# Ledger of designs, part 328: VH-VL binders against q9nrl2r1430to1533

Target 1, 104 residues: q9nrl2r1430to1533
Amino acid sequence: GGVHELSAFEQLVVELVRHDDSWPFLKLVSKIQVPDYYDIIKKPIALNIIREKVNKCEYKLASEFIDDIELMFSNCFEYNPRNTSEAKAGTRLQAFFHIQAQKL
Key: E = the ipSAE of ESMFold2; O = the ipSAE of OpenDDE; V2 = 0.75 times the mean of E and O plus 0.25 times the DockQ between their complexes.

## First folded at step 23 (VH-VL)

Design p9c (framework fv_erenumab; at its last read DockQ between E and O 0.94; V2 from the best seeds 0.87)
Fold by ESMFold2, look of step 23:
Structure p9c (fold): chain C 104 residues (1-104), chain A 121 residues (1-121), chain B 110 residues (1-110)
Amino acid sequence: as target 1 above (104 residues)
Amino acid sequence: QVQLVESGGGVVQPGRSLRLSCAASGFTFSSYAMHWVRQAPGKGLEWVAVISYSGKDKYSVDSVKGRFTISRDNSKNTLFLQMNSLRAEDTAVYYCARKPSYSRATHFDPWGQGTTVTVSS
Amino acid sequence: QSVLTQPPSVSAAPGQKVTISCSGSSSNIGNNFVSWYQQLPGTAPKLLIYENNKRPSGIPDRFSGSKSGTSTTLGITGLQTGDEADYYCATWDDSLDAYVFGGGTKLTVL
């Protein structure tokens, strides 16, 4: 939507990137590092891609922005067992996101 | 107990071929991407190649592309490295190694004991 | 010339402590988990440290890891003659799209 909504999406993405638990989510998983990732995760997404979509005004509704963020966490939990550092970081960052999203 | 055992090394002339094998036991082999890492005499470690758990996707370092082919047979719990057009600089101990299938994992555990390839005229 | 820089050797007496440094860049150590390996003479590498500072089961707590910026350090306290080995740091490099290892550090217990 409006200019104020886009500023809020940008602010939220910046807060997610700054969070200590953002490290699994900053950019897409490398196909060479983890050659099986894209056999399992069919809708890959990461914070750098979401931030680019915000900058290009590609989100028509706040729900579309929120869906991409939740997809990012869902991918993490689908690929990584819950006892892994990646999944634990996802759990903490998702909780932070839910708090910050209340400001939207 | 988790174990990796390499075999197939030997002494060969430049331009010849060898096929290395790595027998896996003690874990579900088909659930892991597998790797080859080599170590030239008196030198450090160099990552060579990776294969996805299904065998569908394969990647290798530029110095061996077109000459080495990584493969696997999940029904036999075996990893392979076909090495063609061997050169003196391929002389090394070759290790197979397992990496955890986590999205940001960067470490290898376990390693096999290695098999020695010597390319010499 | 290794992408990751380690001193070629370090030494200390039994019972003392040493640190082994490993320097890289933002494309490797700066953005990715670091691991450390011990290679005893004539043997395969063995994982000592993963995810910068974690020890796998069976590795005593006198081995420790840390990371700051683009550098990582392996610490070994209570040195024993059985610790004489080559030690390698390793990580993923985003720009090379490859796993990279340091050149190795030979530890002598004198």
Scores: ipSAE 0.797, ipTM 0.918, lowest interface PAE 0.7, mean pLDDT 93
Fold by OpenDDE, last read:
Structure p9c (fold): chain C 104 residues (1-104), chain A 121 residues (1-121), chain B 110 residues (1-110)
Amino acid sequence: as target 1 above (104 residues)
Amino acid sequence: QVQLVESGGGVVQPGRSLRLSCAASGFTFSSYAMHWVRQAPGKGLEWVAVISYSGKDKYSVDSVKGRFTISRDNSKNTLFLQMNSLRAEDTAVYYCARKPSYSRATHFDPWGQGTTVTVSS
Amino acid sequence: QSVLTQPPSVSAAPGQKVTISCSGSSSNIGNNFVSWYQQLPGTAPKLLIYENNKRPSGIPDRFSGSKSGTSTTLGITGLQTGDEADYYCATWDDSLDAYVFGGGTKLTVL
């Protein structure tokens, strides 16, 4: 939980949010919009939640931060078929994340 | 082909009840959330209710809460809308519609042909 | 009174291009996919455009959708008499936690 790590998490979240393919991940799925979602996805998470956790210094290790980001992508791929816009966006954003995460 | 066929519409007096049905075919009905959308005469479209694939989660627009109940029988590939305490403003064509199972989908496809409900004294 | 705002009517001659606008806010069109529906007289709505600019199978490329900011536009080129119908935009509203529609636009082919 060093200052450098915290700053790196903040910066990475900012970069993820600003990415063109972040739209599936910016906020949690509505229960009314997709009433099936939470029957399938048991650990929902989104970038706004991750950002809040970063701001609250809840990530003590880089691995914890990475795990939440990977969970976010995993949820996307679990619920959405590969040929969907959501999954395609997730694939690209995850690739971007993996490159940036090397700096952590 | 994918098809939805509504039935059960009719003319009723205010305060009475109707039960609409929507028969689905051509797809795995039990895998999709289903919706009701209505259209008053000469007016636009209004979302009414949604039910999850299993039927355990239901939501509806405020104007029909406590009066309308959405349900389904997956063994019969049928969607229902129980309408109680009907009001004049409930007069509309009622459509059942399928929603794709994607996390950010906002569209409906297909729609049934609709069934007409007329509430008048 | 609809959450999404459409012009009540548009008209054009056969063969011409027409555009139908749909205006919303950041909580609906700004953040969510938009769809368009065609409703021929006396029939049920039919999906015309989904995810802002995608056409379902069977929809000709004369129909197009675009989105910018909090607004979306349906474009119809090579207008045909059979295109005379009501057109509705639709999306999800994060604030209302509901599916929302435009008021509809009546397209008349002159």
Scores: ipSAE 0.901, ipTM 0.957, lowest interface PAE 0.5, mean pLDDT 96
ESMFold2 (binder alone), look of step 23: mean pLDDT 93; pTM 0.936
OpenDDE, look of step 23: ipSAE 0.884; ipTM 0.951
ESMFold2, fold request of step 24: ipSAE 0.791, 0.783, 0.796; ipTM 0.916, 0.909, 0.907
ESMFold2 (binder alone), fold request of step 24: mean pLDDT 93, 93, 93; pTM 0.943, 0.944, 0.941
OpenDDE, fold request of step 24: ipSAE 0.900, 0.901, 0.900; ipTM 0.958, 0.958, 0.958
ESMFold2, last read: ipSAE 0.787, 0.795, 0.790; ipTM 0.914, 0.915, 0.916
ESMFold2 (binder alone), last read: mean pLDDT 93, 93, 92; pTM 0.942, 0.940, 0.936
OpenDDE, last read: ipSAE 0.900, 0.899; ipTM 0.957, 0.957

Design p9d (framework fv_erenumab; at its last look DockQ between E and O 0.96; V2 from the best seeds 0.84)
Fold by OpenDDE, look of step 23:
Structure p9d (fold): chain C 104 residues (1-104), chain A 121 residues (1-121), chain B 110 residues (1-110)
Amino acid sequence: as target 1 above (104 residues)
Amino acid sequence: QVQLVESGGGVVQPGRSLRLSCAASGFTFSSYAMHWVRQAPGKGLEWVAVISYSGKDKYSVDSVKGRFTISRDNSKNTLFLQMNSLRAEDTAVYYCARKPSYSRATHFDPWGQGTTVTVSS
Amino acid sequence: QSVLTQPPSVSAAPGQKVTISCSGSSSNIGNHFVSWYQQLPGTAPKLLIYENNKRPSGIPDRFSGSKSGTSTTLGITGLQTGDEADYYCATWDDSLDAYVFGGGTKLTVL
């Protein structure tokens, strides 16, 4: 069970990273580039961080993995207005994720 | 209607200090990170410093660290650049610029008209 | 000396099309949005293009931007005398942790 779950998480992360709309989420923004980002977002997370957690077997439950992915999207929508490219990309990527997550 | 107006430039000798100001109007100043960008005579643009909307976080290019300090007063819609220990290579037009509040935004808009700083013996 | 490389100058006659290139690397143009600025003689830079190919309000569609890989290009059609200016590309650089500009391109209208 656990090995199969880890493989599923890893595969899903790969698919998310390869998606055209993954660019806002590949890694955290620089504190210098966006110095006010971390005043707003208290639990920053990105796909590279999630990938590392998967590789380290830190997710014991699928719900934990899903929670981190949802947090990633939540952060995007919290900081970025709806009409931004980031928010639009996030909306599409999240929809893709929801479809793929049903396979977990 | 969005406008930035720099002031405080002048001619000074090396080692002296200047304090630049940038007056903002036409937008919610306290909601935006603000930047200084400079341009030496006949040269290109160089990013100098950034300050967060609250003023809590500040960063600058290595060449001015320890000498320049960016700050702001949101109650007065004003951005500042304190320049100490000025050098000849600091001679430039200094622009204040607004950075849009998007996580991956990389552009500045608008820019002020600039204020000229000349450091010469 | 600039992180982003632009040709120092370009020229064309009125009505013609010109392109200005800007070359970077995977740590900047390859991974971030690019903007273009116009600087008329004796004036401050003005935003022409943001997010690779978007025009702010008031910028005519004669100005266009495109990005491919680690390079970007500014296009100007229907060249006018008033387009004579310096043009700068800009973006963020991950390796330097800084905003970076091209060296600028002087456009002369013949």
Scores: ipSAE 0.882, ipTM 0.950, lowest interface PAE 0.5, mean pLDDT 96
Fold by ESMFold2, look of step 23:
Structure p9d (fold): chain C 104 residues (1-104), chain A 121 residues (1-121), chain B 110 residues (1-110)
Amino acid sequence: as target 1 above (104 residues)
Amino acid sequence: QVQLVESGGGVVQPGRSLRLSCAASGFTFSSYAMHWVRQAPGKGLEWVAVISYSGKDKYSVDSVKGRFTISRDNSKNTLFLQMNSLRAEDTAVYYCARKPSYSRATHFDPWGQGTTVTVSS
Amino acid sequence: QSVLTQPPSVSAAPGQKVTISCSGSSSNIGNHFVSWYQQLPGTAPKLLIYENNKRPSGIPDRFSGSKSGTSTTLGITGLQTGDEADYYCATWDDSLDAYVFGGGTKLTVL
């Protein structure tokens, strides 16, 4: 809820962005590059959007922040076959996120 | 096994139209976004257009926007390029190409053999 | 000219090694997977390298790819006369909202 919790959300997003496996999640998929993406993924989200929501204080509860991060991974696994580089990166980054989320 | 075969190329005058076809086999055509890439004589490769799995979303490079329309018929495993208001600079070999379905893929495999379009004055 | 810069030509004798460079920017090579294609005379392009350094089935390991920053390199060892072809790098470009190809490099095997 307060200033310290918002700082924790910001710090966690920074750690996710710094992780080597963040590359599929930094920004939304280009509609022209992957024209089917938005027909399949109805609630798109990426780290830059989550960071902006933290900056705008749009998260009232830690659970709302966690839900957006988990949605990001869920979208990855829904769109991308398990053996793709994206899905493998998602698995590793999600594991890292669960460790960091202990701090919330 | 996996194959793409283009057809419909020819020699036409500027301002005329052509429709290119690409017959797909050996894979589930409706599971892939499909692309057109062209190559002017003695020149490099240029991406032209993409169409989504369902055919719902279509995009093309600025130089052909409004003149070329990509489309597909998934029941016939066929990709199309309707080329209107052709210009001399559209002279090229036109290839159809498949891109993998994952979100950050940027490569094409396979390619068709190409069909030649010549626009002469 | 392309936003991806390749040397126009390279040459080497059979059995030698050659590298082909491809230079771009943060809007393309720096942030996106790179692929390489071989185009033998009179034929369609064939995928050699995807995801910067991966080989599809059937491509021998004497073809290799690497990427560093905004540059990528195709390496070919043990050159054969059948390797004489045009070679293209390719990726996505955020600024152009398009897939982009390098201008191509003609490899001559002397």
Scores: ipSAE 0.729, ipTM 0.902, lowest interface PAE 0.9, mean pLDDT 93
ESMFold2 (binder alone), look of step 23: mean pLDDT 93; pTM 0.939

Design p9e (framework fv_erenumab; at its last look DockQ between E and O 0.94; V2 from the best seeds 0.85)
Fold by ESMFold2, look of step 23:
Structure p9e (fold): chain C 104 residues (1-104), chain A 121 residues (1-121), chain B 110 residues (1-110)
Amino acid sequence: as target 1 above (104 residues)
Amino acid sequence: QVQLVESGGGVVQPGRSLRLSCAASGFTFSSYAMHWVRQAPGKGLEWVAVISYSGKDKYSVDSVKGRFTISRDNSKNTLFLQMNSLRAEDTAVYYCARKPSYSRATWFDPWGQGTTVTVSS
Amino acid sequence: QSVLTQPPSVSAAPGQKVTISCSGSSSNIGNEFVAWYQQLPGTAPKLLIYENNKRPSGIPDRFSGSKSGTSTTLGITGLQTGDEADYYCATWDDSLDAYVFGGGTKLTVL
């Protein structure tokens, strides 16, 4: 709600996208590239989709925005074993997100 | 040891059918998406098709859609490629290949030795 | 014509270093992990490099990979006659919604 919150959501998404560990999260997993993904992950989400939802003012509460970001990490950890580069990147980006989200 | 072995290649006339098989061993076959990749004589590599580890989801390159069907039998650790309405441009060595089950993986390891399909009049 | 562009051939003497370039776009190399394959004459492709610069088990550290922007490079040091092969870069392409390979580079060790 409000202009300041929407600007904060956008700024946080930009910071996440700029982070070196954003690469697994920039866009949805392609079902042709990884045909099993959508059998396992029921609520897919990625940074480009979250950014579009911010642009369309679809988040009414900061908690809704935070929930989508946390869902993004949860999907990564559910699909990818913890020793994979994707999961390790997710762990580091999630830690960064928790620090940045304190500003919301 | 992890191994993929293709079979079923041969020489056929245009318009005929062939069925390729790929026998997998040394790994849990049902845990991996499987692929077919081909290489025409003197040419590079071309991705052909993928099937999900459950066998439910299948995709193929436009040039073979409607003619080739990828399938698998997880109880027999076997991948298949049914090739119908074969054309001269389908002449190639056909490889089966395994891809890691990670969300951003873009590579294949291992590959089979390949089986040769020649389509000629 | 390949989506990923490689020189058709390269040559060098035993013991030298060679690099093989691969040029793509933001729809492939720019945003996706790159792999490199070695194909010895009469054999199947073998994975040399994955995730831009990582080597699978059994690949000696004479083989290296790097990525910058929309280009990737395979480096081979201490060339041996057994390195004579075709080398392919490979990745995923978002626009084509397909796995793509370079046209291949034939390495000759003189």
Scores: ipSAE 0.758, ipTM 0.906, lowest interface PAE 0.8, mean pLDDT 93
Fold by OpenDDE, look of step 23:
Structure p9e (fold): chain C 104 residues (1-104), chain A 121 residues (1-121), chain B 110 residues (1-110)
Amino acid sequence: as target 1 above (104 residues)
Amino acid sequence: QVQLVESGGGVVQPGRSLRLSCAASGFTFSSYAMHWVRQAPGKGLEWVAVISYSGKDKYSVDSVKGRFTISRDNSKNTLFLQMNSLRAEDTAVYYCARKPSYSRATWFDPWGQGTTVTVSS
Amino acid sequence: QSVLTQPPSVSAAPGQKVTISCSGSSSNIGNEFVAWYQQLPGTAPKLLIYENNKRPSGIPDRFSGSKSGTSTTLGITGLQTGDEADYYCATWDDSLDAYVFGGGTKLTVL
């Protein structure tokens, strides 16, 4: 844990953000753009939020970090049908995450 | 088969009110956020307002805030735009439009045929 | 004055190819899907392209969309007289928290 673990979280977030399929997850969904979103998704989260939490050292356990990332994907799949570009991107990015998370 | 039909347009003097309606058919109206978009004569398109599928959340462009109110009746598959304190610059064709329920969708489909609102003294 | 910038007009002869450009910024085209609409004279806008380059059912493949950086382009091949219309690009703007449109381009078929 400690500084070494935080560095690992930071690096993983950087890799997720740089991924071609990160576009649905970079920031929170706008309430004006998608006014239905927050009626369905009760725990919204995005990569910029997760990055901020990492920078503030809010993750004491790797499991907490992983839980937020999984929540991010879960929200995507809950709101978007499987055949959407968002869900497809999420599927690919999640697979990438699962591979990278093994290094934590 | 998906169709939107606007009505309620007309000619009014400044300061008066109009209520536009949009009748939806061919799809589950209550599952979609709905929008109003307007087009002044000879001009481009301008987004006006949005309402969530349930009607709980409403937003509009600053130029119509306090004057226009978007609403809906899902039991009647109808979208509304209450326009008060109308101004000359509100003169336009008003379109209702459907927004796909995707988190990053940025387009509307379909659009209604539009209803014309003319504000003049 | 529009957030998205389009040329006011373009023209070409039947059978030719024409392109319509639409330029924005990182807060809109740079980060969001772009759509294109066709508006025939006296009619309502019709969705032509969505998600930068996808065509709805019924739109022929001679219509195409592409996006690069903060700009997008609509391509029309095999131009027909019936293509004479106004064309609008559109997307979401993160900084304005609003849906935005280009100023429109009048396409004339010579």
Scores: ipSAE 0.870, ipTM 0.950, lowest interface PAE 0.5, mean pLDDT 96
ESMFold2 (binder alone), look of step 23: mean pLDDT 93; pTM 0.944

Design p9f (framework fv_erenumab; at its last fold request DockQ between E and O 0.93; V2 from the best seeds 0.86)
Fold by ESMFold2, fold request of step 24:
Structure p9f (fold): chain C 104 residues (1-104), chain A 121 residues (1-121), chain B 110 residues (1-110)
Amino acid sequence: as target 1 above (104 residues)
Amino acid sequence: QVQLVESGGGVVQPGRSLRLSCAASGFTFSSYAMHWVRQAPGKGLEWVAVISYSGKDKYSVDSVKGRFTISRDNSKNTLFLQMNSLRAEDTAVYYCARKPSYSRATHFDPWGQGTTVTVSS
Amino acid sequence: QSVLTQPPSVSAAPGQKVTISCSGSSSNIGNEFVAWYQQLPGTAPKLLIYENNKRPSGIPDRFSGSKSGTSTTLGITGLQTGDEADYYCATWDDSLDAYVFGGGTKLTVL
């Protein structure tokens, strides 16, 4: 966790947000839009929350940051069938993340 | 054939109650959140309420909150809208509608043919 | 006034192309999937377009959808008299925490 790692986490989150396939992940799913989401997904997370946690220095280890990003994708695949636009976007963004995470 | 059929509409005086039903067939009803959407005469569409597939979570627009209650009976494949303290502004055709349960879905398919509620003195 | 703004009416001759616009904001069209519905006189709405530009089974390819920024457009080519209907754009609005519809556009085929 030092300032160098936080800068790397911030850079990676910014690149994830800019990716064309970030749209399912920018913010939490609305319970009114999708009332069943939180019956199924018990550890909700989204890029805006991860970005805020980076900015507040809440990640002490790189593994904690990586775990939140992977949880975000896992939630997407758990809730959405694999043939959906959401899951396909998740697959592509996750692949991008794995490439970028080699820099950590 | 996926089908939604509403019933229970009618002409009622202000302050009275009415219960709408929507019978579902041709799909696994208990796997979908269900919605009510209404259309005042000569006007556009207005989303009214949603209920989760289990029936545990219910939400409605502010204009009907406290007066309308959405519910469901999954054993009978039936959606309900209990409409209390009806007002002239509630006059509309009421449609039930199904939405896919994907995390960012925003569309309804199918819709029922609607049932008409008229609130008049 | 509806949250999503559509022209009240549009007219075109049989065989022609027509477009129907729908304007919103970043809280709705800008960041959410858009749907379009056709409502023939005296009938329920029918889904024409979902996820901005996809057609459900049974909708002919002369119906198309697009989205740019905070606006969406329904296109209809090869216009037929049976296309005379009201057309609604629809989406989710994150600020209102509600599904929202445009005011509708009446298409007249002359």
Scores: ipSAE 0.780, ipTM 0.915, lowest interface PAE 0.8, mean pLDDT 93
Fold by OpenDDE, look of step 23:
Structure p9f (fold): chain C 104 residues (1-104), chain A 121 residues (1-121), chain B 110 residues (1-110)
Amino acid sequence: as target 1 above (104 residues)
Amino acid sequence: QVQLVESGGGVVQPGRSLRLSCAASGFTFSSYAMHWVRQAPGKGLEWVAVISYSGKDKYSVDSVKGRFTISRDNSKNTLFLQMNSLRAEDTAVYYCARKPSYSRATHFDPWGQGTTVTVSS
Amino acid sequence: QSVLTQPPSVSAAPGQKVTISCSGSSSNIGNEFVAWYQQLPGTAPKLLIYENNKRPSGIPDRFSGSKSGTSTTLGITGLQTGDEADYYCATWDDSLDAYVFGGGTKLTVL
């Protein structure tokens, strides 16, 4: 990827973070708050981690960036039942992401 | 139908030990993280400890670290709190409480009726 | 000394409305769901409100919760004598990495 891709990733992350439904995804789940989370979720990830990877230019391909975002949503849906606020927020945010990702 | 029942409280001298139990019924006990919360006489609520559904992960408030140990036996639907080296400030009603399994849940439901621990010389 | 700050007491006559405030910070109420508990004299806490404004089954709509910024408020309308109790706000604190409670508010029905 080039400078253009990095800028696009940065902008998309900013838009995701600012979204009203980003609250489940802003940071990693606390081990004390949810002590069984990491027994279920083996590849934890959050928007702050993805942002750091973008800033460090760790994404060489758009597909790598997209994969991490999708992993973030996948983790949410794996741990949280569909009727939870977390899953509902994730569903809306993922839909938003899919629309914005078309610009990549 | 969901119910938690604490037991094991009593009156002990400082330095002694007690083991509290919490019997769960009406739900799949092994699917939930469980907590202990205490309340000193005439005071507010204080979070004490948490244990994961499997019992692998345990955490507690700093004031009881090294003295209190939370554990569970899922085959018996029972939560435990082993309290060693008890101090006067540990005097409280001890509640067991269930934590819903959501990533951002912050509430407990239900709570047990509580069991009273009194530490006095 | 509680992480969350509540007024120590409130009072009102039957049929009136009361509000109980709970003030925190960006590391707790500002970023996490808030719960409210009712504790009748000599009994265990009972969940009244979760996720800021949701009521569990069995809790009447006289009880309501709201959140704004780093503060939350419990509202009780149509006050009844049976509402006389202690009320606690609670949430998770990211900086302390612990569950935290308010100091509690004693509600007296005049």
Scores: ipSAE 0.883, ipTM 0.952, lowest interface PAE 0.5, mean pLDDT 96
ESMFold2, look of step 23: ipSAE 0.779; ipTM 0.910
ESMFold2 (binder alone), look of step 23: mean pLDDT 94; pTM 0.949
ESMFold2, fold request of step 24: ipSAE 0.772, 0.771; ipTM 0.915, 0.911
ESMFold2 (binder alone), fold request of step 24: mean pLDDT 94, 94, 94; pTM 0.951, 0.951, 0.953
OpenDDE, fold request of step 24: ipSAE 0.880, 0.882, 0.881; ipTM 0.953, 0.953, 0.954

